# VH-VL binders against q9vpl3, part 106

Target 1, 224 residues: q9vpl3
Amino acid sequence: RGKINIQRPKAPHYERARVVAVTQPKYPELPKAKSCFKTRAERTQQQQENPYNEIIAREVRNWLDHSRLVAFFHLSSITADDIFRVRVQLHKQNLHLKSYGSKIIEQAVKNTRYEAIVPLFHSNHCIVFSPDPEKTAALLRIVRRVPQMVLLGGIVEETMLSRNQLVAYAQMPGLHAVQAQLVQTLSQAPGHLIQQLQAHQNSFVQVLDVHAKNQMNEETPKST

## First folded at step 3 (VH-VL)

Design r50 (framework fv_anetumab)
Fold by ESMFold2-Fast, scan of step 3:
Structure r50 (fold): chain C 224 residues (1-224), chain A 122 residues (1-122), chain B 111 residues (1-111)
Amino acid sequence: as target 1 above (224 residues)
Amino acid sequence: QVELVQSGAEVKKPGESLKISCKGSGYSFTDYWIGWVRQAPGKGLEWMGIIDPSDSYTRYSPSFQGQVTISADKSISTAYLQWSSLKASDTAMYYCARHLTYFDSSGAFDIWGQGTLVTVSS
Amino acid sequence: DIALTQPASVSGSPGQSITISCTGTSSDVGGYNYVSWYQQHPGKAPKLMIYEVSNRPSGVSNRFSGSKSGNTASLTISGLQAEDEADYYCSSYDSSSTPYVFGGGTKLTVL
C-alpha cells in the first residue's frame, strides 16, 4: 500500500535519505490502495494473514518515524474516484495519503511513543504523511474541498498538535528552527491534547446528525 | 526481463466461447494491475477493463460490462479475458498491459503484451 | 464525447518540431497530472513514450516531451526523424465515466 513508493521514489532530505537507505527493510510488494473502500468483511479477512500484517505494521512505523508531518483524519463515506482524486492532488505536494486497519496501527505503535494515538483509529480514518512540514498549508487547502475528510490533529516535528494548533502552524513562516520553536509554544500536555482531538470528532458527528435529521440532502449536487 | 506474454491467435465461429491469457514474468505479479485494450481492424485503442490480481477486483468499461469477463490466477501469474458467446464484431487485436498501482500510480500502461488476434467469422 | 480529442493527422519534415494536442475536460486531462502518450508502429504493440504529463521512461529519446495547460495536454517531438512516423495516442484517468480513456489517435507523417 504505497510503501516507500518504488514506482516514483521521492528524494528525501540528505540526512533522511541516509537513514532510509541504511535502515529500510526489503518488503514484499503490497496491494494497491483500496483502503477506505473495502468492506468490513474484506478488512477482517486480511487481518487473518499475520505475516503481511507485521510487514505492513513495520511500514507504518517507518512512515511515522521518517515523516515530519503526520495528519490524522476521520473519513466518512467517499467514492473510490473521489478519494483517488484527493490522493493525486496530495501527491503533487509530497503528501501521502495512507489508510490502515486499527489492528495494524496497534501493532505498529505498540511499545512506542505513538501508542497514545490508537483510540483515534477506532472509526474510519486516513493518515497523511510528509517529510516536509511546510506543506501543512497545502494539505489544509486541499482537504477544505473534501467534506468527507475531517482533520482530527497531527504530529509536526515529533510534537502532537490539536486541530486548532495545526491550523495555527499552517500560518507560520517556513524557517525550520523558527517553526520548531513555535510548535513547542503551541503544544499542550498529551492528555489535554487527546481530549481536544476527541472533542473535534464528536462535534463533527453532531453536525452530521443534525443535518441528517433536518434534510435528506436530495436535489443538491451529490457526489456520485 | 519484465514482460507480458499473450496466448496465440484464435479463429472462432459466432456463438463459441473463448478464453485468452496473459502471463507476467520478471516482476511481482500482484503489485500491478493488468488492463485489457482492444483494437479493431484499422481503428484506435479502446480500454476494456482492468484487474488487480492480488484480490481479483475488476473494473470494466461500460461498453464491455457484461460482454466479457476478466480474471486472474496469481499462483501462475496469469490474467485472462473470456467471452461466453463470440460475435463477428469481436474480431480485433487484444492487448494486455501492466498498469502502475492506483495509490502511487502514474496512470500509465508501462509494459504491453505482443497482442492476441481474435478472428470471428462464419 | 467522453473520448479525448486529438487531430486525425499531423505532418512535418525531418529536423522540424511538431506538436500533437489532446483535449479533454476537468474530469480527466484538466483534473489530474496523469496523462500518458503511446507510440504505435503498424503491426506492433503500443509503446509508452510519456507518463505523468512530462516524464519519459528509460529508453525514450529526449526529443519527445510532454506538457499540459488547462484541459489540453501536448506531445512535442523535436528533431523529427523518419522512424517517428507512427500513430500516437494520448490517455488519461477519467473520474466521470470510466477510469481510463484513450484519445482517437493521431497519424504522424514525416514528409
Scores: ipSAE 0.006, ipTM 0.423, lowest interface PAE 15.4, mean pLDDT 75

Design r51 (framework fv_anetumab)
Fold by ESMFold2-Fast, scan of step 3:
Structure r51 (fold): chain C 224 residues (1-224), chain A 122 residues (1-122), chain B 111 residues (1-111)
Amino acid sequence: as target 1 above (224 residues)
Amino acid sequence: QVELVQSGAEVKKPGESLKISCKGSGYSFTDYWIGWVRQAPGKGLEWMGIIDPSDSYTRYSPSFQGQVTISADKSISTAYLQWSSLKASDTAMYYCARHLTYWDSSGAFDIWGQGTLVTVSS
Amino acid sequence: DIALTQPASVSGSPGQSITISCTGTSSDVGGYNYVSWYQQHPGKAPKLMIYEVSNRPSGVSNRFSGSKSGNTASLTISGLQAEDEADYYCSSYDSSSTPYVFGGGTKLTVL
């Protein structure tokens, strides 16, 4: 793009998706054969009801109910030291980074108004919670240096926002301006918002597929 | 007008301390990170480190970790680069630059200061 | 080892096109789409010409374009003009050891 709007820079999802896609094979995926080598007890546990999952699901519901800001991220391979540093920076701003399994998220949001977000969590993910929606700008400033975290969207004051809407929200001064924007957002159909959030994930998957094919060609270009 | 204005040239002796400044104007200072780039006489560019003025979070190049301190005072929109003990090898042009950072991506340096020449000799 | 490899010099005639390469590894140029190009005239501060591989800042001529293939990024200058004579530096984010890294620089001569 030729024009740079420095104070309100355009943040296209395809650039984020490409960064995440390029780093995706950082750590090799566990072969399915190794998953089949899990102990009998571990395999049985996955099929049986786990009471600990319901306790954690209740914790997730508590975070959702008491947070006025919730941001959803795709999370690529990242070191424990790097994610710890990110958590520390976020915590200083009253932002709480949490990671939960997809089944636990499904249990937490089923039969609630947020059930539609479940498909967002079928890939590796993390969630940031805060009681203070004005911290959205601080959140985005911190995660902009973490290419492994890709913003998918969020919830502000119990209203679902697309990635672009959440970015716009972060740049708005004060509560009155935010209220005006949310009124406009409320005029949109909820299904369209969920479709937009999933479209970003689908674009990311396409970028990963292209990257994987390009990497294969580059590794053995003369073998074909 | 968006600009970064750096302090004037310095002539120092080995072992002396020094603190140079970079003042931002025409934009919200805390919304952008400030990086420091070194250029030795007749040589190329070397990234030294970066600071987020909103909370003074810093990151350094391994080559400069422990050799310099980067700081900022957001109340006067000014970033600083400091040496506790200068060496002759610190002789260089030092640039501050505003990091073009999107909310979820690594950026480039879009606005540059005019540079501060630091000469260290006995 | 040099972090990013650029040719020391390139030359061209007015009106022609030239390309400057910038080669790294999978942890920098090949790993991310965060490649930038800077133009530096003698005695002046660097000027950002390209960011994020192919994007141009406002005020930069469309004669400048960027691309990337694998571990190599390229800056192409079309319709070469006398004022393009300068040193050009590439830079990239480096995941193996932050910070950003610069290339060694390329001196462009226009004759």
Scores: ipSAE 0.013, ipTM 0.480, lowest interface PAE 7.8, mean pLDDT 76

Design r52 (framework fv_anetumab)
Fold by ESMFold2-Fast, scan of step 3:
Structure r52 (fold): chain C 224 residues (1-224), chain A 122 residues (1-122), chain B 111 residues (1-111)
Amino acid sequence: as target 1 above (224 residues)
Amino acid sequence: QVELVQSGAEVKKPGESLKISCKGSGYSFTDYWIGWVRQAPGKGLEWMGIIDPSDSYTRYSPSFQGQVTISADKSISTAYLQWSSLKASDTAMYYCARHLTYYDESGAFDIWGQGTLVTVSS
Amino acid sequence: DIALTQPASVSGSPGQSITISCTGTSSDVGGYNYVSWYQQHPGKAPKLMIYEVSNRPSGVSNRFSGSKSGNTASLTISGLQAEDEADYYCSSYDSSSTPYVFGGGTKLTVL
């Protein structure tokens, strides 16, 4: 061991380093988000706006355009270690877990068939992307073990599906033609689907809020 | 089958330009970043830079910034490494590798090309 | 330029366990759980053996394991075999100057 408290001047440095560690993002920033000066046009329009939002929105748009499977989740409080384990398990199945702010989602899906999904991302959310729609069953098997992730719905082969429809799709045999037929059969108007997805999300949040309040009222607070 | 296939060995003279390629297959090319790694004869691995093929966003190691250009053509699932004017010190094996960016910059390269040997001599 | 420190060489006999260290700073190995290990046989491309400190890709023998303590990551190879003779490189995310950095490499000799 070395000597600890020899030099007093090291205390301010330690506190500063600790503050930096505490404020460090729970999820590492994407490389694109670190570049504010990618193009001259972007630099000219910088002023007081954040260029990271456009870069990340472009990334989200790219994920949506190139993913044949997109699943939307409500995300309850979860530790960094737990979400990391989930991300690793999903990656083994070519499933990519991402989290984006509501404004970025809105910017990414603006003027697309998916713009109606924005209300799903008011708070506590994440999205899973995959180029392979046959991985829907693997996705649901993995998230079944993660009570903090609640399936809201998704998009399969550019078709918006509710929670129950996505679960039904996952239960089909691995024959591509059979799964494609099911997707066509389960299709419905985006407005109607989004309204159903929002209702399920709101009901879930309301039940959790009532349950939490009942727990506080019926049980004596521990210590404090 | 997921693989990266690189162009063949090159023998060049100092001052000549060169562009080598790395073609991805068996996966969605735009979903992964492609990195370039240099290995001088008998030496270790050096990270040169990385590209996101979806929008051609690049990041370079400070040692290689301005010395090489990394580009990609997503329509043919191919990434490129280019020199405007080669030097004898550019003699090395060059690898392309697929980066696991969805691990939040974990820095893991999971699939590697076979390598392109570039020899620069008079 | 080498940012991460590895021993130049290590040796062992068949059936033994050996460990290769990789030492950095708080801005790379010490600050994040983003350490990877690569195996390179002479004349061949590197192969990913370990990612994010301790995870093994599909197809990599369970004889290979990774760990980290402070600023030092370690690759351990148990039940050493002749085919393990290769160069091993560590790598890490680097928040200070470059997003990625390699170690100098370690030559493993199986005697």
Scores: ipSAE 0.000, ipTM 0.409, lowest interface PAE 17.9, mean pLDDT 75

Design r53 (framework fv_anetumab)
Fold by ESMFold2-Fast, scan of step 3:
Structure r53 (fold): chain C 224 residues (1-224), chain A 122 residues (1-122), chain B 111 residues (1-111)
Amino acid sequence: as target 1 above (224 residues)
Amino acid sequence: QVELVQSGAEVKKPGESLKISCKGSGYSFTDYWIGWVRQAPGKGLEWMGIIDPSDSYTRYSPSFQGQVTISADKSISTAYLQWSSLKASDTAMYYCARHLTYYDSDAAFDIWGQGTLVTVSS
Amino acid sequence: DIALTQPASVSGSPGQSITISCTGTSSDVGGYNYVSWYQQHPGKAPKLMIYEVSNRPSGVSNRFSGSKSGNTASLTISGLQAEDEADYYCSSYDSSSTPYVFGGGTKLTVL
């Protein structure tokens, strides 16, 4: 659980946070004497670990700590209007669509059992949070109408589930059956679950690569 | 107990309208999507479209968009496939099938109706 | 446009093993683990044999197995029996044009 958490996080939309960060005054250059004692790698590392990223990472950690359902999606190209409509549909079911940079996610899950999810976020992604794990079925039904969102896996009741396990969870007939499924998942080797999550992500990345190459060829080829 | 039962064979003339049915029983009808699959005589399976009976959301194959209408009545656990004006090329076996999962990308049809033969001739 | 390619026919003898291929692209078979296989006897409705590449529904013989390598999925039938003689169709999720596509079908003959 988070150290300080009274109410559900009301995090501002990530895009607004990004605009604010970009418009902030640049940090002053380090004094020459101090800069002479730091390697280029050390300077780059310090620049990446700015206070703003830590604040947003704590916000993400708070969402993770207080959500009993977390679902991870790969997000292909989608219009602002379309994603807004999806967010509205999800919000009506107490499902909260968020997007964060991979470095922020890494900071949020650092030193936790969920650190292994970081590779899932190397490309465009989004996360759906909910305090209600029974909303998994509603989530999947809504996402079925959004081909740009591809389910990678999730976390239910603090247990990491592959895409197939999360789909199976949504189909469970009752509470005790759901608990039995979670017990079965907990008995599996951690490596097996992580491998399956990464396999689904890698398959989708391959599709994106082929699609991107096809789009580039179609955009630039001369008519014959 | 879980089954899909389709309406009987139809013989029609070009230009006539037709509505065939698919009734689900033995399960919660609104918890599963229903797809329609066409099979022309001696040919393979062709996906036509799918419906979510809970809110009547439909999605069609591009080749069938505008040619047919898929609908459902959840109060009687029945899905429908309808033509406003039949063509001779609509002669085929039509199957309804229950979608196995809640997530579209892992689509598989686990329970199939027995099929409705539609013959359109002059 | 047909998305998935299957051989038109395949044959085998009782007790042997046969394999049916299903070839697509990276936007369907190659991109996702969402391949299904259906068995259809003449005059009958299709029956689901395999889903999600390699999973069997309850009641389907363990003689049927599925696999995938790159853009090609395969259905393997071991210990071939006379009742396996049927048409077999593959299907996959397709992100490019339609969410669900079928292969052209393969006629299995047991000699």
Scores: ipSAE 0.012, ipTM 0.508, lowest interface PAE 8.5, mean pLDDT 76

Design r54 (framework fv_anetumab)
Fold by ESMFold2-Fast, scan of step 3:
Order: C-alpha cells, then structure tokens, then sequence
Structure r54 (fold): chain C 224 residues (1-224), chain A 122 residues (1-122), chain B 111 residues (1-111)
C-alpha cells in the first residue's frame, strides 16, 4: 500500500516498458523495480485471491489456536439487523461470530486433525469462537432463539465434539466437564463423528428443498 | 439423578381453576426447555406447548392456544400448566418432559415426569 | 394437532423382527431429520428410544433402530422380547402448523 496519489505519470510509462520486455525475454528486468512495483498487466495475470486467502486462512488458524471453544453452525437466510443483534448478544459473553469461505476453511485446517470438518462448510455457515469453554452454555442459550443458526458441532480444548456431545458438555457442572468430554470424544471413531455432523447439516438442505417445493405447490391447483 | 417430579392427581368440577406443577432436579433447569403432553384416557399423546425457563418464552400447539397457560419459576426449578376454567374434556393424564436438544425446538424429550392425572366430572 | 400416520397395531413372536412406520409430509418427516420414537408401557410415562431418525440414547438396546425414506420413518425392533410389548409413538418437527407433532401410536403385541 502506497501513499502516492495516482496523478503522477510514471505508471503508464512503466507499464509500457514491461510489455516490451516480456516480448523480448533476452532483456531481463531490474530486480529493484520488480520488488516494489507491479504493472497492471502483471497483476491481472495472477490469482490475487490465492495469496490473500492464505493471509485470511492464517487468521482462521490463529482463532482456532487461541480459542478453547469453537462452534460450527449452518446459517440460513437472516437479515442484517437480526444477525447484528445476535452478534451483539454473543460479544457480551466474549463469543465472536465469524464467517469465512469454504476454500479459506479448507486451507486453514489442511494437514491438521480438523481437516475432516471441511464438508460442513460447503453451504452457508458461520463459526463462533471463544477463549472460554465455560461460555458454551451461554452460547447455546442465545442460539436457541435464532432458528436461522443450526448447531453442527464444535471443538472444545482442541477436541472435536458432535452436536450432542457439545450439548452434553454445556450441561455438565464445573471443571470435570472438560476432562469427561475429552475422554468421551477420544473413544469415538472420527468417521462416525463426521457422519453425525453431516447429518445435521443435511437437514438444512432438505428444509431449503421443501421450502422451494412448497412455494411451487402453493400456485398449483390441487385435485381431490 | 436427573428427574422431573409432577404434582399429585386432581379431581375437579367443570368451571374450576387448576394449576399443576413439574419440578426438575439433578440438572441445570434453565438449560432445558419443558414441554407439556396430554393423553386422554385410552388415547395417544398430544403435544400442548413448551417453555424456555430462562426467559419464560412459550410456544403452544394451535389446539391448546388460549385454553391453557404454561409458566415457570426458575428460582425453584418448577414449570406449571394451568386452566382458568376446566371442562369435562380436560380429563386426561398430563406429562411434562425435558427437551433433550435444548438449543432448538425440533429436538427430543429425553426425561419425562411420572404424569398428573386430572379428572373433571360433575 | 395434525398427527403422523402409524398403524394402530402390530404383532410378532419372540425372536422375530418387526417394523413400525410413521408417515407424514414434506413439511415434517420428509423435510427434516428430527424424528423421535417413544415407548410407553401400560400405566407408565413414555421413554425416549430413538432421536434424530436413527440415534439411540445411552441405555437403549441396540435391538432398536430407526430409519427414514422420503416421508416415512420406521422403527425396527430385532430379536423381539416380551418386555417390548408396549405402545410406540413417533414424533417430528412440523414447519407447517406446529413446531412438534406426534403420531397416533402403535400397539405392539408379543405373542
């Protein structure tokens, strides 16, 4: 990012010189000029989203590494005002609602024990992060009143939990809850856990399909 | 031990008021919703309504909307079902039940009270 | 309430397998994976046997299994035993009229 206003005429001259140099590969470009300035043509030739996506993926990994509670939700159609009210309620409890693209999530969890969660994010989704796992009960209390957000599962103390295991964790008293859930989740096969998480997500695909069919059927005369 | 304990059997006349109770123990009462289910003699189960004890939010079945009131007192872990004026057709067994997946209204009822028999006759 | 359709009765002999159906619409059984099954013995409160179509609570025998195809959910009891004799009710989320509906119930007789 530069501070120079785009009224200085050096940029067009530099772009023209670049095109000529590319036509003549025996004439190399100066390294110093390339290190701090790119031509418009060079910029459009690369997928700029890929480097940016890695930066955001690092942000996601940072959230995962520093959050002792991570909850995954399917997110259906919701107004900006409604999601804002939910975000405010969550923030008061040190719960942070984030939304990231599926490709970013895939890059963030690649080669980690959490790579298996990627299929959960092929549709609209959101994630809630918190440094405090004791806030799981508060999280579920808030989300109970938001039908557009459906719990798929989560991670507590770096351990993957199904929807039902996360609910059970929220209901357990005090310090023993974390240790009990870790033991329980370590006894589960990862394939079975992912199947349970995907089953909850699939209910939303069905809901959307039913909604579309109901809208069509309301305009179709019914014979009896 | 997680359990729901309901009040004792009631015998009433038409036109009388009634309030029955359901007390939760062995768990965090405000973390689960409490539903009420009716079963007329020799008949099946009918869902009446549900309450979130944390804020007293209620949802009713259309067939019971306006006929009964569901309430809760979280300080004593107790939910209530009440009638302002009983009818003979209210004769039934009434169950309270805890909603297992308390984070939404589509879950299952995992713990049930023993039932309260209400008999309304002249 | 709009009840889900179950057969009034079903019967079997010890050791056999039986299946109880629960038929709804695309706005309840067909639209969601939130089907539960309850067992009720005479004079007792219902007991949760299956939730979310096919999941068993802790303490429920693996002889009980649940499934769903289209608008019909099924409860299957394998290795039928005398103590399985009871009334069975299905339940589902309903987006059209109520958040929750029950089936009419099925009387299982073990003879």
Amino acid sequence: as target 1 above (224 residues)
Amino acid sequence: QVELVQSGAEVKKPGESLKISCKGSGYSFTDYWIGWVRQAPGKGLEWMGIIDPSDSYTRYSPSFQGQVTISADKSISTAYLQWSSLKASDTAMYYCARHETYYDSSGAFDIWGQGTLVTVSS
Amino acid sequence: DIALTQPASVSGSPGQSITISCTGTSSDVGGYNYVSWYQQHPGKAPKLMIYEVSNRPSGVSNRFSGSKSGNTASLTISGLQAEDEADYYCSSYDSSSTPYVFGGGTKLTVL
Scores: ipSAE 0.006, ipTM 0.438, lowest interface PAE 10.6, mean pLDDT 75

Design r55 (framework fv_anetumab)
Fold by ESMFold2-Fast, scan of step 3:
Structure r55 (fold): chain C 224 residues (1-224), chain A 122 residues (1-122), chain B 111 residues (1-111)
Amino acid sequence: as target 1 above (224 residues)
Amino acid sequence: QVELVQSGAEVKKPGESLKISCKGSGYSFTDYWIGWVRQAPGKGLEWMGIIDPSDSYTRYSPSFQGQVTISADKSISTAYLQWSSLKASDTAMYYCARHLTYYDSSGAFDIWGQGTLVTVSS
Amino acid sequence: DIALTQPASVSGSPGQSITISCTGTSSDVGGYNYVSWYQQHPGKAPKLMIYEVSNRPSGVSNRFSGSKSGNTASLTISGLQAEDEADYYCSSYDWSSTPYVFGGGTKLTVL
């Protein structure tokens, strides 16, 4: 700043005023700034009074309530062409890939048995729905070729499953094997059928619980 | 018991074709990817490629793309690694391995074949 | 394949702990929790020791543990035994060019 004394300009006041006017920053009263402020206010009003969000949230609740298989995925950057190909492959297996905003998911599951899934959607995500839980193996086989989709967990027959539990479920014998075991049980005393189904349910739940605990212990206690 | 059994050792001359096998047993063959791994004499492990036996989808490591063909026959639970024309540089131990899980592209392989030694010399 | 960086050799005495590093990039080791470790004795097939950074398969001793920080994964073997003498390889998923990539391998010598 000492240069002001040495290089003091001899310009008249009106010439100095011209220099100041030319170098002034953009004025905040530009129409674009007013338009942006009005748009922001309108967006805030739309969020509070948005019937669209409630309609979509109701659609999500309908999918959750009427699907016997729901799988949750983290979704990394993927091209529109690649995700379209995945959707086509899934649709052929009666698997429906959907993507919803986190706020819509929260609105959909708030005060429901599914509220626990909200933390899964704080990052990029997608959900696969199916009325057919036997398609879990087909789902995982298709998705394993899509490194951008990482399995987080799911819901099968209204039961929340961790990633490892869902994998274990997919590796279990299909309906054919289950039916064969039921037929074998029917050749025994009828009273044994209910007890064996309860035993299978308890063994399944125990296997799933072990996988869930292993997954949670591996994920949650490891802080960096 | 889950097991991968590979075909026996091969001794070939340069220019000959070869197809080695890896047979899975004790599990649902189409539910797991099979990977092929090469180990040249005195060197480390190299991934060659993988195959999904359910539809024969393959993916190769760049250094092996076009050099070999990986295939599978799900009716006999067998995966194959094939060369149309062998080179002396193909001399190595070849392993097949079953992917630990089918739910993602983790790259962990839990069940390994015993290996097939391929020697290519004149 | 583009190999992950491992030390060529490491040594220890019975009862000691040793650590083997495996360094990659953000597209492999740093990008995913899909790091596995394999043990190979001379003339034998590799054996999976660790998968998904830190998980042990059934039948693997709890003396073997895995971890990861940024682009570097580590295999730690505590309470070294003579039977641990082997070559160790890390492997990771690599989305950039190959489905999977191996490290160059580390020869562990137990004195």
Scores: ipSAE 0.022, ipTM 0.527, lowest interface PAE 6.6, mean pLDDT 76

Design r56 (framework fv_anetumab)
Fold by ESMFold2-Fast, scan of step 3:
Structure r56 (fold): chain C 224 residues (1-224), chain A 122 residues (1-122), chain B 111 residues (1-111)
Amino acid sequence: as target 1 above (224 residues)
Amino acid sequence: QVELVQSGAEVKKPGESLKISCKGSGYSFTDYWIGWVRQAPGKGLEWMGIIDPSDSYTRYSPSFQGQVTISADKSISTAYLQWSSLKASDTAMYYCARHLTYYDSSGAFDIWGQGTLVTVSS
Amino acid sequence: DIALTQPASVSGSPGQSITISCTGTSSDVGGYNYVSWYQQHPGKAPKLMIYEVSNRPSGVSNRFSGSKSGNTASLTISGLQAEDEADYYCSSWDSSSTPYVFGGGTKLTVL
């Protein structure tokens, strides 16, 4: 015999019918008294059409267009002072650490070759840009001292690379044609790379959720 | 191929100084952190500290901070573990190990030295 | 270093599967996917068997697998062989001032 699950005695049909009945009237209903109100979807669309967001999206596109090295990171909880110190170290190596909202990233890469990276940015993230792909080794040396920044992958010479592929690129001796050939060889499996990048990020999103829940549980008001 | 080779066994008296070595070969020595691990007779593994050979940046376990010095000479691809004054309690096997990943400090070590046995007795 | 909790010993018969647990807290095993497992035969240096919870280095048998649930990581050895008899240590990254910790070790005996 198995352990009795409190949810198991429920009649699934009855539970589903109840949920549908309660939820259904709320979702499609718009207030008829005033037709000037917009749905949540329409508000989201209008928010995405904000002129300020388009200006920042253009900035992101400019960074992508002028950078031969782009590295993507998941960012765990870190103080403003700590991330500022990292930015300063990176800047000395012509590496530019930027943080943008997921909507801005999505808007920036829409209809570009980079559109597939959008799912990576649904959690806390940051991006490092550089016009110099030779700085990949310097980038990884700096970041390995910052455990809150977790490498997800990147783009080198317009080629998408997983974390392991980017690391391999950084460690390669020899330049130009040889490195370009390696980058092409390492990226021969289209589609698989996106899943690898997403899987790694999802692992750290899970870590963040566990950490946040644990901190919430520790901050309980005491009763006497 | 990729390996770490440690110096030979040492027999010392309490109060003496000692420096043991760990030489890397078959890879770019400055690209990977080197960690030092202690194993007392019949006991488990203890992390002592880690060094970045590219600039000799070090981090120590609180239990070993001030008790030992970790250093590296990148020109000869060698890391060192040093005591200014040995104690009988320093009797142990000491391992050096190369950190698995170049890009983070996760603490996984993939290449291990063969170990250096240090015996401190009067 | 705060040691992670492992059973002192575990035993199994050839061809069976065994599991070794490694229990920590939310600031190490539970908080991060940075759990590694090491195999140590008597008189030899440790060998990395598993890293980042479930990944195998090249050259490690697929009989070895790792997993994690909450604050407990597990090493599973399937198709147990005599050569698997060794001490097994877990290790995790720690978010506190002590960045790395090891478990106390588990002696595996193949009967």
Scores: ipSAE 0.149, ipTM 0.580, lowest interface PAE 3.9, mean pLDDT 78

Design r57 (framework fv_anetumab)
Fold by ESMFold2-Fast, scan of step 3:
Structure r57 (fold): chain C 224 residues (1-224), chain A 122 residues (1-122), chain B 111 residues (1-111)
Amino acid sequence: as target 1 above (224 residues)
Amino acid sequence: QVELVQSGAEVKKPGESLKISCKGSGYSFTDYWIGWVRQAPGKGLEWMGIIDPSDSYTRYSPSFQGQVTISADKSISTAYLQWSSLKASDTAMYYCARHLTYYDSSGAFDIWGQGTLVTVSS
Amino acid sequence: DIALTQPASVSGSPGQSITISCTGTSSDVGGDNYVSWYQQHPGKAPKLMIYEVSNRPSGVSNRFSGSKSGNTASLTISGLQAEDEADYYCSSYDSSSTPYVFGGGTKLTVL
């Protein structure tokens, strides 16, 4: 038991962004070196709206950069009380449920290797972040009780995984070396992600089958 | 070897209570959900409900909500299906089955019990 | 109540290919890839043949394949053999309503 050291935890920039957004001055100081060709009204509108969106986009990038597990969900109609209960259950497992507008996510992942996730957010959605990829199994056990949350896919150790691949990853405790190798293989040539995910999904299912078969045949070592 | 072993056949009268069992072996019982499926004589398969043995969370088909109770005892790797008051229409074969994956909506039932025949005569 | 529609029966000869259809709605068969197929021989428990539309469990012959188009899923059996004679059930999962539903079943006769 100890008090948390405020100076020790790496605070994601989202905490700072929230404080800045709440206490945001109406007219922030501007760099002197730039010429302005916009009208006063256009300048004021763009400054107020653009800084807010960029601050939240930076919050999303910080979550992506500091999380080794990211899971994407479609979110159907759910009451505030129900989603709050889910959020509390997830938080106990160091899983953080966040929701952001699709345009903010587009801004956050633009010009990054995660740009391919943008189509997932054209409808109602939410994202779960965690620094601990071993929490994938706990995540799936919690959300399977929430029919309004439908798993779309995720990112584990900076590798984009389909729904089925993420589920398979969760079911293979004790195969960390094999999982790390598969994740590294899947992360190669991210420009061809769809083709790569389809090809490696079959390989991952085979790894899962071998693992399940080996577990079933623990008393009989010849399982290959 | 992964298997589900169900209790033996039962013959009951209307109004009697009944509890049938499904024991898992060869795998970690709490890592998979257990579902119950009914098949009336000469008819098709009907899903009744499912349980997470790790914390006894249940979901029921609307047709069976309030008609049956599904439970589990993780200390003995056994799931149960019970009726407080049987009806002649409860005459059927009852199967338990293991869910293929940890995630409810992404799987199917991969391992099935041998079935328990329940006969309710009036 | 039957949620998914299957033909009551289909028939074929040894070596022939046959297809069994399973029609539902946009929220079950037409939604995510949650279609499964089961084979049941008389007096036996069902056996999983296909899961998530087109995936085969270990030990299931590659003569069995699954697909879907819109609200209709299909099980195709190529190179029919006598032991394929059985009842076949499709199922789907709909997380927004009834979690699991089965089709009415199709009796396959191998002539």
Scores: ipSAE 0.012, ipTM 0.513, lowest interface PAE 8.0, mean pLDDT 76

